# Ledger of designs, part 7: VHH binders against q9uj72

Target 1, 324 residues: q9uj72
Amino acid sequence: MFCGDYVQGTIFPAPNFNPIMDAQMLGGALQGFDCDKDMLINILTQRCNAQRMMIAEAYQSMYGRDLIGDMREQLSDHFKDVMAGLMYPPPLYDAHELWHAMKGVGTDENCLIEILASRTNGEIFQMREAYCLQYSNNLQEDIYSETSGHFRDTLMNLVQGTREEGYTDPAMAAQDAMVLWEACQQKTGEHKTMLQMILCNKSYQQLRLVFQEFQNISGQDMVDAINECYDGYFQELLVAIVLCVRDKPAYFAYRLYSAIHDFGFHNKTVIRILIARSEIDLLTIRKRYKERYGKSLFHDIRNFASGHYKKALLAICAGDAEDY

## First folded at step 1 (VHH)

Design d06 (framework vhh_8h63_2)
Fold by ESMFold2-Fast, scan of step 1:
Structure d06 (fold): chain B 324 residues (1-324), chain A 121 residues (1-121)
Amino acid sequence: as target 1 above (324 residues)
Amino acid sequence: ELQLVESGGGLVQAGGSLTVSCAASGLTFSNYAMGWSRQAPGKERELVAGITSGGDTYYADTVKGRFTISRDNAKNTLYLQMNSLKPEDTAMYYCAAHRYILRTPDEYDYWGQGTQVTVSG
């Protein structure tokens, strides 16, 4: 028994792993007279996150210092963000990105959308715990204070991590599709609430049936209908949910393409997606990227990034231009 | 439905400055990456400047160091400040918008009707 939702990452556990030896090599690279950035890349991009955590523990035992802190102190710019980012457990990395999206100058709504629309119930629960432990603040309360309106209401729903799983109901899908169609015609606050509740709470399998029924009754694609009927960050969030339901790797491919080509290289988004998806579905994201855009992710990163930063991103992406 | 209306074009002497504006209505302006393209008679349209929803900017080599793109999300307005204008900057200037998450940069969602900028010698 195997369903067709198979996805692959680009980073896997290294065989014959020795965390003490890796910690010693990283210590030499960071504490040396000249920082050996190639050594940092070659070690950290070729170990899974669990192995990087063991390296950090060995580093602390050997040097009495925090590896992430030493990298942030010795490195600069986007290369620093990549190397430090690799050292975070995934829930803590999500919490870190969300904190900086809300506590910087202005709010990075696109970061909130990307993380909260794409994470599973389990990932949401773990990131909420990591956020509370790291920042002594409640993630839900910070989202509430930094956002407003139907956008806020939708994010507050997603951050509960209570999306339905499992069983599908075709009759309910037809009913939900009619509700969505009415919501697109009326566009009242109540209809926006019903739309949000359906998209945030029904299972992915159920929503795929809802989208098919919506196409049947409206003659229109769900994304096209949302784009015509709604606006602002609320619209963007609803569309992100629909895209994740249909093909989550394709959603991340769209995000990466836009970040690379949309009036310059949007470094934070590229870094975040490559790191966060490296052990989940980044290989599948690479495949969607090439199929949809005609060029490999490797090719585009190579052309827009430079130096050790480029080397680090390409190492996480893995493969070469012919592999995609 | 997003509508874009350009204004502020006109006649300027070489070496002078001019600011063109683009007023957005309909959908939330801050949700879009915005750009300025220009087209001179008998030439292809050229993207000269862009600004993402997050504020990151792009400039074509032909205008880099002379033009500054900016946005005011509270006023739903995009600006292009043009300094040290040259006769070769003479063109119809168009405002363009595309959604960060859904479109490639070469597939713009919305375009304005344009505003003429003429630079005399």
Scores: ipSAE 0.000, ipTM 0.182, lowest interface PAE 14.7, mean pLDDT 84

Design d07 (framework vhh_8h63_2)
Fold by ESMFold2-Fast, scan of step 1:
Structure d07 (fold): chain B 324 residues (1-324), chain A 123 residues (1-123)
Amino acid sequence: as target 1 above (324 residues)
Amino acid sequence: ELQLVESGGGLVQAGGSLTVSCAASGFTVSSNYMGWSRQAPGKERELVAGIYSGGNTYYADTVKGRFTISRDNAKNTLYLQMNSLKPEDTAMYYCAAEPGYLRSYTWGEYDSWGQGTQVTVSG
């Protein structure tokens, strides 16, 4: 997204942009047996998403073909996922990630948590529409069929996109903090429902007051209390909501750190966060990452990835190894 | 504070077996994500095995079927049992520990790498 007020992302609109020239360069790069991957990286990571959409339109007009389809045909592995991912409008990218989290092998609950706990009301509304248009399925129905229990109930609340905005009430904050404290002690189904209703529906500003009041009455941090009282994906989702309320860039820094240093298949998480946050707060995420972990995000990506995949991720991340 | 001490490395002939260990202090092995990585001279560090807080394990394709990761909760120690060793397994082996997501109480989560233990496989 173009926004002159914000400088928290790492990708900005390119000056002197020519979508026809860029489309011609990409067409040339994708022709023949060997793809010019450096050309793909240099163009697509140095244009904002709106400009990439204009390039895709120019490519369609010039060649009569879909750019994302041609890239998927010519590219492979994680590099393919990065290049294709850059070509999605943000609501459609969220829809794409949620579809594959539910319709792939098993269910990727961490992807569901990350997207649904972190997106604004507007982003949720737009992703629901994109999901329906792209997949001819209702996002809410797919979440319901793929999940269960209080985890499902919490995700169903978040996907409504009905969180209060700009509302603060100190007296209600004290009352809600008492409800959360009782929920941690009793842990009944009713208490889990009340906890979910508070965390999913109150404004971020209101929840910050609630968390402060909770600390005052319990002597305990809200995240610590949740970790001690609950378990499973329900616990992970509640923690993700609290972390996003406190500092959303720090939540994404934590998610990136875990994905980079975790054992197994977390490349998709790194790709998703870098692309989704590149025009929003990725620069702020980089600052939180270095403050908390001592090493830069750039340094850790350089050690995690290799080849053109590494070059692409580092180009999206931008900057240098800030610990040098 | 958090401390990791690797031991058990040495010289072994191709086809042999060796067990390396990692003694942890300042945190609980059973509640943390732990693993083993290796680095041969002139090569990038490679993650070879990991164990999640819940007990699920991961193995790199290069070692799957030959290496086994395990924990002794009473001794607060992580192990890597290496069977059918090859000259290509020659490397410095490092232990890593990371708090699990559900056990995080701060924004300062971090990996802690030990000093390493050398494994040399002759042929």
Scores: ipSAE 0.000, ipTM 0.140, lowest interface PAE 16.5, mean pLDDT 82

Design d08 (framework vhh_8h63_2)
Fold by ESMFold2-Fast, scan of step 1:
Structure d08 (fold): chain B 324 residues (1-324), chain A 122 residues (1-122)
Amino acid sequence: as target 1 above (324 residues)
Amino acid sequence: ELQLVESGGGLVQAGGSLTVSCAASGRIFSDYVMGWSRQAPGKERELVAGITGGGSTYYADTVKGRFTISRDNAKNTLYLQMNSLKPEDTAMYYCATGKFGELYYTQPFDYWGQGTQVTVSG
């Protein structure tokens, strides 16, 4: 990877920000006879999360009410989920999504994979704290009780947030690649443990060297090898880790494409990724999406969603069908 | 491409009323948001009023209760009715539109007209 590469979001701090005026406009929108959904979109999608927190504080001061609560009361369906989701600080939003993945109807393993495979050490530490404060439960204990086998062991490693950072060792990379190649040949429990330890614990920079060495000795791409050798959620989790190491924005582009084009249009996944990545790399995700799929993310969202829900998603995504 | 032309400015006495209008050349879609911003010499530009395609409105605290924004989508025209004018309302008034039919309260709009001068004596 080129050292000059960087990632960009779509939502930035608004200049001339006035949280009291914004709170007053939101109060008017929510307390009217008919809720002004356009007003909610115009304000909340054009402020960064820190500014939305200041608006919520001003709203509480002015009206003696909780902004998120009033929105949940007045709004419905996916539009409610988007507007409420924007009001969560990122660690708390991750905690919220993980809680509902495990305590909702059944376990949403794809949500667990997406969040735990993609978050940095700092993000993992912050989400564990937020989870404990919000739900009075330990995130690690809930993951343990809701999952099993090598899938559980891999998630338990990731949730510790102890991945090595910022170092490379070419000799170790060659050695680790040999271990991964042997794991794909033997496929025993011990080999699954070795594979998990390497993929979860080595730095992203180190793993890119490992994947290159793996290609040299095996003649096979790391993702292709995992798909051939393993199955189930364990296989899906390992693939997610490899894809995040290679190009995290491309991983999210893949997740969005799958969510939009899968049977049933997986709205929850689209909402989660757009909100969670809006201030990190959503602009870069848009670029990867267009490069890989030949159509813009904007175009696909416009065709998949409708009404105010569509307007909200497009506002978070920003740009238009011709932007790259 | 969209072109905005403001008109109706002029000299008015304190406590008086004035309506400024903005005519669009080309096509304004009914779901585009429209707004009015103003700038006095030596001061920053401020958004004073906005209206969505559906008719929902925003007003800055400085003008709330005195100014009324409205639109006629059939005529591609935006209006700002200004009542109880004060010397502090003296400024160049600019017509603006937002992208994707959304109002950006704290951001510059994509399209700006040339402006119309409003001077309040008093």
Scores: ipSAE 0.000, ipTM 0.127, lowest interface PAE 19.5, mean pLDDT 83

Design d09 (framework vhh_8h63_2)
Fold by ESMFold2-Fast, scan of step 1:
Structure d09 (fold): chain B 324 residues (1-324), chain A 120 residues (1-120)
Amino acid sequence: as target 1 above (324 residues)
Amino acid sequence: ELQLVESGGGLVQAGGSLTVSCAASGSIFSSYYMGWSRQAPGKERELVAGIYTGGSTYYADTVKGRFTISRDNAKNTLYLQMNSLKPEDTAMYYCAAQTRWYGPSEYAYWGQGTQVTVSG
């Protein structure tokens, strides 16, 4: 039995689905003199990922062409990234985002943190296989070569996909909380290793007990303690883990709010979260967003984005006139 | 632990301007997301403005274009510049601070408030 673990996406399988008809409509939209971007949005945002894969197969059969390739050729900028992103199976999309986070100029540590801190054991295993299939490289080796220090050690633990599941032990939670409190007081390399091992390996249910016990003994919230004791990407990764354990949809709501309002806008992050969470918990993310920030995600995307890019993001986000 | 003390509230005529300030002491001010919330009698508290560690800002629709939030990390002080004040802006104004990861609506620390009254 679960209570409070119910989550919902915004994209569902279309009823009366016809992949041949959809492929034909997309072919007309892309091969016309004036590319019909509204047709692309209306079809691709109203089909689940499995249905989009069937459309791509029908498109290949009908036209002898690759749908993703044709979209990349005809579209530009962020709109291209949204439309192409919808065409990836979820493990391949995670692999795609991780590859580009590491193989560009510099490293996108926030992308590494977001994906590796938030994915389940099953999702991590699937993304490792997808990464190997797509890029002929080992994801673990690329993470090791692109990162360093305790940040590296923590990511290497998460990418194993070996988090404990399901059981709880209140006595062990009290012991682990004491270890975390000591780690905040001493801050040695050994203590950073112990802290990372607890946060990466204990089940979410167990960690919730640990965080409650930590507050009882320290008088301080776990996130507040981490922020006072540590810094850099290591600190940011530990905080991301804690927030995901407490309320993963609320973590993504925070990431979206930050990407929309903070330090200029981060289009890549908005696109990634909307697509990756559309069939999992994006509706729950929308609810957390409005509860925490007073405005709907729909309202903020309307103000942040423009043109067909805006229309595409709003279609994925879904929502209505009363979501303000 | 962070301590917050607001000041600068008072009586001002509609159409006028006022700046309220919040002095921080204790923990490192520059590491916190900061914000201003207000509460009028008989109404719920609302977040009117927030500012992140790097200076990016948020404003509620009710105050956008009229209010400006800013921070001075060297002085450990948060400011809210209020222009074109309306009687509806009359409220107790609270300074708030939160760790960087929760966002402005989930503030962990609050000041005691400063009263702003707008009259004709």
Scores: ipSAE 0.000, ipTM 0.195, lowest interface PAE 14.8, mean pLDDT 85

Design d10 (framework vhh_8h63_2)
Fold by ESMFold2-Fast, scan of step 1:
Structure d10 (fold): chain B 324 residues (1-324), chain A 125 residues (1-125)
Amino acid sequence: as target 1 above (324 residues)
Amino acid sequence: ELQLVESGGGLVQAGGSLTVSCAASGFIFSRYAMGWSRQAPGKERELVAGISSGGYTYYADTVKGRFTISRDNAKNTLYLQMNSLKPEDTAMYYCAKEEDYYSGLHLTPGDFGSWGQGTQVTVSG
């Protein structure tokens, strides 16, 4: 595509926005004997993040209280996580998710993979700043401490936020494809380092050419080759990078399908993707989801979740999704 | 000609085990993700298990922990080992080849371009 990728979110700025009125309605909803959860859903899922920040400021001015704190106090379970999550600026939400992936019970490597493989250079820089300000810790140091081996080395490369942008070089793509093919055949530490450097540092446009050349040389798809040659979280991270390069909305559709259909249901992953992608490409993710899996994301969320939690997720997803 | 031929179905008592197999020909077997779908009377076709070219597996919640999908690329054969069988597992089991490889881990009926004729598994109780 010469004009770039066409992507759409599901949440847009509300017309005739009044943050004072919204703050007053939220205050009423939270202060009652029975919390008005429908009011919280109707307001917070129908405002963009910038507008929610203005509401939080108006709430602080009006009540002398923190909106996120009051919601955490009055709400419980996954519904609390959805409502509170909507109130985070995107870089701080990414930082929040990474902190809890590393400082919670065990390490959530799939969360590290999802965020670090999918975020742009700009998003990585902003996330690192938010992490440092919020947690008084260096994101790079925490990743280093919680991970190991080639998986660590790959995450450390991605968290630098230094992926190349711009001009493509077909001759270099052919050369890089040969390096990747050799890496799949030899599988040494040096080859793993070369493979990781190509996948983490070349532009998305360049990598698409590399993957085409790899197919020509090897007769295999890049994901197939990685799956045959490597294992563990290193393999999962490399696959995530390739999938993001090919079609980032399709990668998130894949992650959502996995989270919904895995034993025990990965609520945090569903919540994180819906919130993080709501203003970027969630509508496009919905289209990829239905195209790939035959059922709408709306349909699967309806079956996965219940109560006000379900209502909140469906409101962020916005309607029946892929009914054409 | 692309062919998928299932075998190994039969009658088994609840709590028993059974292995079904799928012999594949007419394509480069190692290149494609493969799966098992089932259809019980009065129900829609359900994807039970999937396996990527690299051996990464997916299982439906209904069978997770009881069924194991595996592949033998040298023999162009797909297997489904079924343990702790329940009457609810009674269905026609279909071998499937992914139309275009993408994820391999979370295959659905929509991902498959080709199915075999099926093999019947009946579990009595």
Scores: ipSAE 0.000, ipTM 0.133, lowest interface PAE 19.6, mean pLDDT 85

Design d11 (framework vhh_8h63_2)
Fold by ESMFold2-Fast, scan of step 1:
Structure d11 (fold): chain B 324 residues (1-324), chain A 124 residues (1-124)
Amino acid sequence: as target 1 above (324 residues)
Amino acid sequence: ELQLVESGGGLVQAGGSLTVSCAASGSIFSTYDMGWSRQAPGKERELVAGITRGGSTYYADTVKGRFTISRDNAKNTLYLQMNSLKPEDTAMYYCAASRLYKGSYYSPAEYDYWGQGTQVTVSG
């Protein structure tokens, strides 16, 4: 049984917070001949996002300039992406990542999968609003135009943000498990539609019951059944949904490990996950990472990153290589 | 792509000991979580032991205290040391590997890669 709805982030509200003082220190750091990157790290990684928004407001009032713009102008490479990323409200950061996943050279399907498979109804709703306000485009329309097939249909379902929340029904779980088993055997368009409707629309608690019933009926794990029956990004998306339902922190630990090791240090994915999960479950992600991979996330970041970029990521990750 | 080849099976008397081994090739062994599963005729495949890439171990209640799983990353080899063997331990033993945690280390469904198996027979 999943008995851990208890999750922890690594970044917390600072006590005795003074946004005017912080804005003044950041202004001094950015105006120097050699930008004081340590000051940027020490302030921005030790304030929660709400506090960073208050700092940005104080900075605008004091200097008549945009803090994110000044950081993007003064900083470079991945360090710039980390510092600027911390300055986005979470729904706008998700919108920003999705925009660049679709409007760059090619489509970053793994970014689409990661965000849309993992976000709650509330996060999806806020993300859609932020996307529309920031880019003057409809998120649903952009997903539709950039993707195709059952992959598109599944993403379109997820982006509605209409997953059920509330009471579980064991009898319905047994029925849904039978539908999933039939879908794995028949694999028609209708069955793929039934499969995605169950995985995208049932509550996480309900789906955990469905997966248990599926194992009882089929003798096979839901992830293994999906891997045998489907392929491509549709398969990857369905697997991501199942993993998020079972243990969302473990899903992000896997994504981080793959970005660091399997995909040749995919910096954008590491940055995105650390920032997006810093106030939600990043401490829990660290625990899953150490348990599965034997080395701490801190150790692996220290090994692959360098300079102030490394310092910034380690500050967001927190902890040390001896603990986990 | 990872290939797994088991060896070391055979006939052993009840109360005896046996070590089975699994040699891995075709991919980086140290990046995989490893397990041993067994299947007797007419029974479901049962995961008996697992070891994460970090060295954390877990065992089925049926073998706890009798079996020891270990790995040698330098030799790309997984081991299962079986002590105090019982006739009920008679089965085909399969080596298994996975990179992605699927929600339970105690299920054969955790694993993506499998060997062909090695037969262990325990006589009275």
Scores: ipSAE 0.000, ipTM 0.227, lowest interface PAE 14.6, mean pLDDT 86

Design e01 (framework vhh_7nfr_2)
Fold by ESMFold2-Fast, scan of step 1:
Structure e01 (fold): chain B 324 residues (1-324), chain A 122 residues (1-122)
Amino acid sequence: as target 1 above (324 residues)
Amino acid sequence: QVQLQESGGGLVQPGGSLRLSCAASGFTFSSYAMSWVRQAPGEGREWVSSISSGGGSTYYADSVKGRFTIARDNVKNTLYLLMDSLKSDDTAVYYCAKGTWYYDSRGYLDYWGQGTQVTVSS
């Protein structure tokens, strides 16, 4: 596994890394009645995922036991979910989250939207493979059985991982913008299909040109047009795609704000986004959050979470309440 | 570099037992989760079982749970699959596969052996 590349996130490879010493400290922290949760937080949130996997290897060598198994045995509640979540390779974590979004009493449509609208072709391919082998179920089949209508059709397109990549076509962008404008006016099933095909299949660079052309001909922002013309999870999914194309960190800021300020205080969503984005763009997400909502992500997490769970989330988030 | 060599396959009657072995070399065996995957004639690959790097966690497909046991010997760099109460539906080529991480390797397999044929028939 390669590690050491600087990323735009909040978690970076630790310099002078010693997995044996880290494993020994974690082993000591997990023993007995006085589980040292601060030690778990201080080590695991300050190592990149590849380094955490090396620590788990050293832990097994030293103790003959699995680190993630011992943590699940000794920890509870949301703090357990954070610590265990940090130990997953990213596509396995996505597969884990999608499985739990669909299996059980209900379906977590917002989790399906978040993951499928935001992941690259490569990430989608890897999560599909992980899901199939880990759960002995086909991800595409499970999505089909748990969803319906145009929402289902859109998710089925995204899960194929066949979004165009590469060079743009400015002439086609003008034509696609006209199609989107007509779809917002007519709102038929056929128009919903056309809109879905454009948003799911064109490259991000191409779609940015399409959205610019759309504003030129309609006089309206693409998100505003979708919000006026559609509703429900289909509308939410279309908005998610547009936001990811324009500014993916801003989409995650929106998701975090919603999770924190919704009636249920959606802990799973906060945990998932902080972990999944920690080595990618979480610092940029923090900047968008402060710019858009006037309060830092740190401030809002500090106010809704408590105990070691709060400490863990704030350690992943990093920063302070005053900046962003 | 990485080599995985299966053995122990053969022809058995329904209700019989077999023990498969996989000899691993070219990597630090004790650091990685390992899996068994099978492929029946004309079918896709089906995951059968996985074992964590230290052997403390084991996972089984519903079709084999209670009948198969996965085990490993990290000193000998060998993975095992003990198969009891074999059924005709267990007829397949069985592959030893290396995981890319230490815990539950389902979904992340990077190297495969040549396979060993298991045939269950009268």
Scores: ipSAE 0.000, ipTM 0.378, lowest interface PAE 11.4, mean pLDDT 87

Design e02 (framework vhh_7nfr_2)
Fold by ESMFold2-Fast, scan of step 1:
Structure e02 (fold): chain B 324 residues (1-324), chain A 122 residues (1-122)
Amino acid sequence: as target 1 above (324 residues)
Amino acid sequence: QVQLQESGGGLVQPGGSLRLSCAASGFTFSNYWMSWVRQAPGEGREWVSSINSGGGSTYYADSVKGRFTIARDNVKNTLYLLMDSLKSDDTAVYYCAREIYSGYELRGFDYWGQGTQVTVSS
């Protein structure tokens, strides 16, 4: 029994692409202190990441300068973060976000949860390689040193990238559901270990069966049970895993809604999700967002962001206030 | 330079069959997961199928499961989509795409072919 989920992004390869022309237009836009930010937005948000890499190469050939460096020099604040972020290949962007989550003031646990709970085995493998290449540090060692307890143990399991794929066993699902039920009632160290092993190691298809069996024996939804029985970042991580298993675009819609509405506009989270998901499932995330919250992601971004930063985010998001 | 070139599209009646091919060049084909993605007139892009680098694992959208088969030939650097029991809803431009993620569920692409038109009508 093998099954993939249908998803759609908002950014696609541009037809009739000319990297030399785009590089020339960007060179003109970045000239001096009179930076044409609208030109940067119009080009970089309307090219896929592979095309942006070709533009950077053409820019280097034409001007003898680094496009990302020139943008960082000429741009400021969150607009700089968006434009620079678009220039990262996805594994390098994940590595970049994880590094800054751990090496800044304090630890950004929500960033660790979001990335490690949502990425596939292949994505985890590639981000670990990118992290080591970029920072000369081992991702697993940095996670271990920056986190603790069952939260750490769960992240350490996820960062191995060894989740089972495709296999289902209905009889084992009933057994695993009983283990999860006992873990919610007793909350011992052993039960927390068994819980994380099930949630981190079983395939998404298998876990969907486990969650159905859990509902049958407990009379309670898996997310509701976790919220009742656990707290802190460990609870948040477990919930993130369950939401990703059920509907990964809905998880990102939830993360975006929280980032926009919980105590101001959490810029780094909004930027990260829009960029990271733009070529994967951002259109599907927009659909889930409107279905669940009654208003479009476009509408909420428009209300909380301003200036060219707002224009850039809306260009990546695409659509309008009447769309999803 | 990376090149992906689709062929095999055409006009077919409902219930018919087609075989699409994608010739890959400019990269080590056997190192990458490959996908088929389609776009119907006026619609967004829809993922159809994926195959892992070695060809041993295949994945399908629910709408095509049991009717389509994805395959690859790493010696010839060619990706295939074998389409059976075609329906009018299968009418779309079909694109060959290289996956940047070797993951089961998530599909990220860095290179696309030009597309080949499949039209299913009586």
Scores: ipSAE 0.000, ipTM 0.106, lowest interface PAE 19.3, mean pLDDT 86

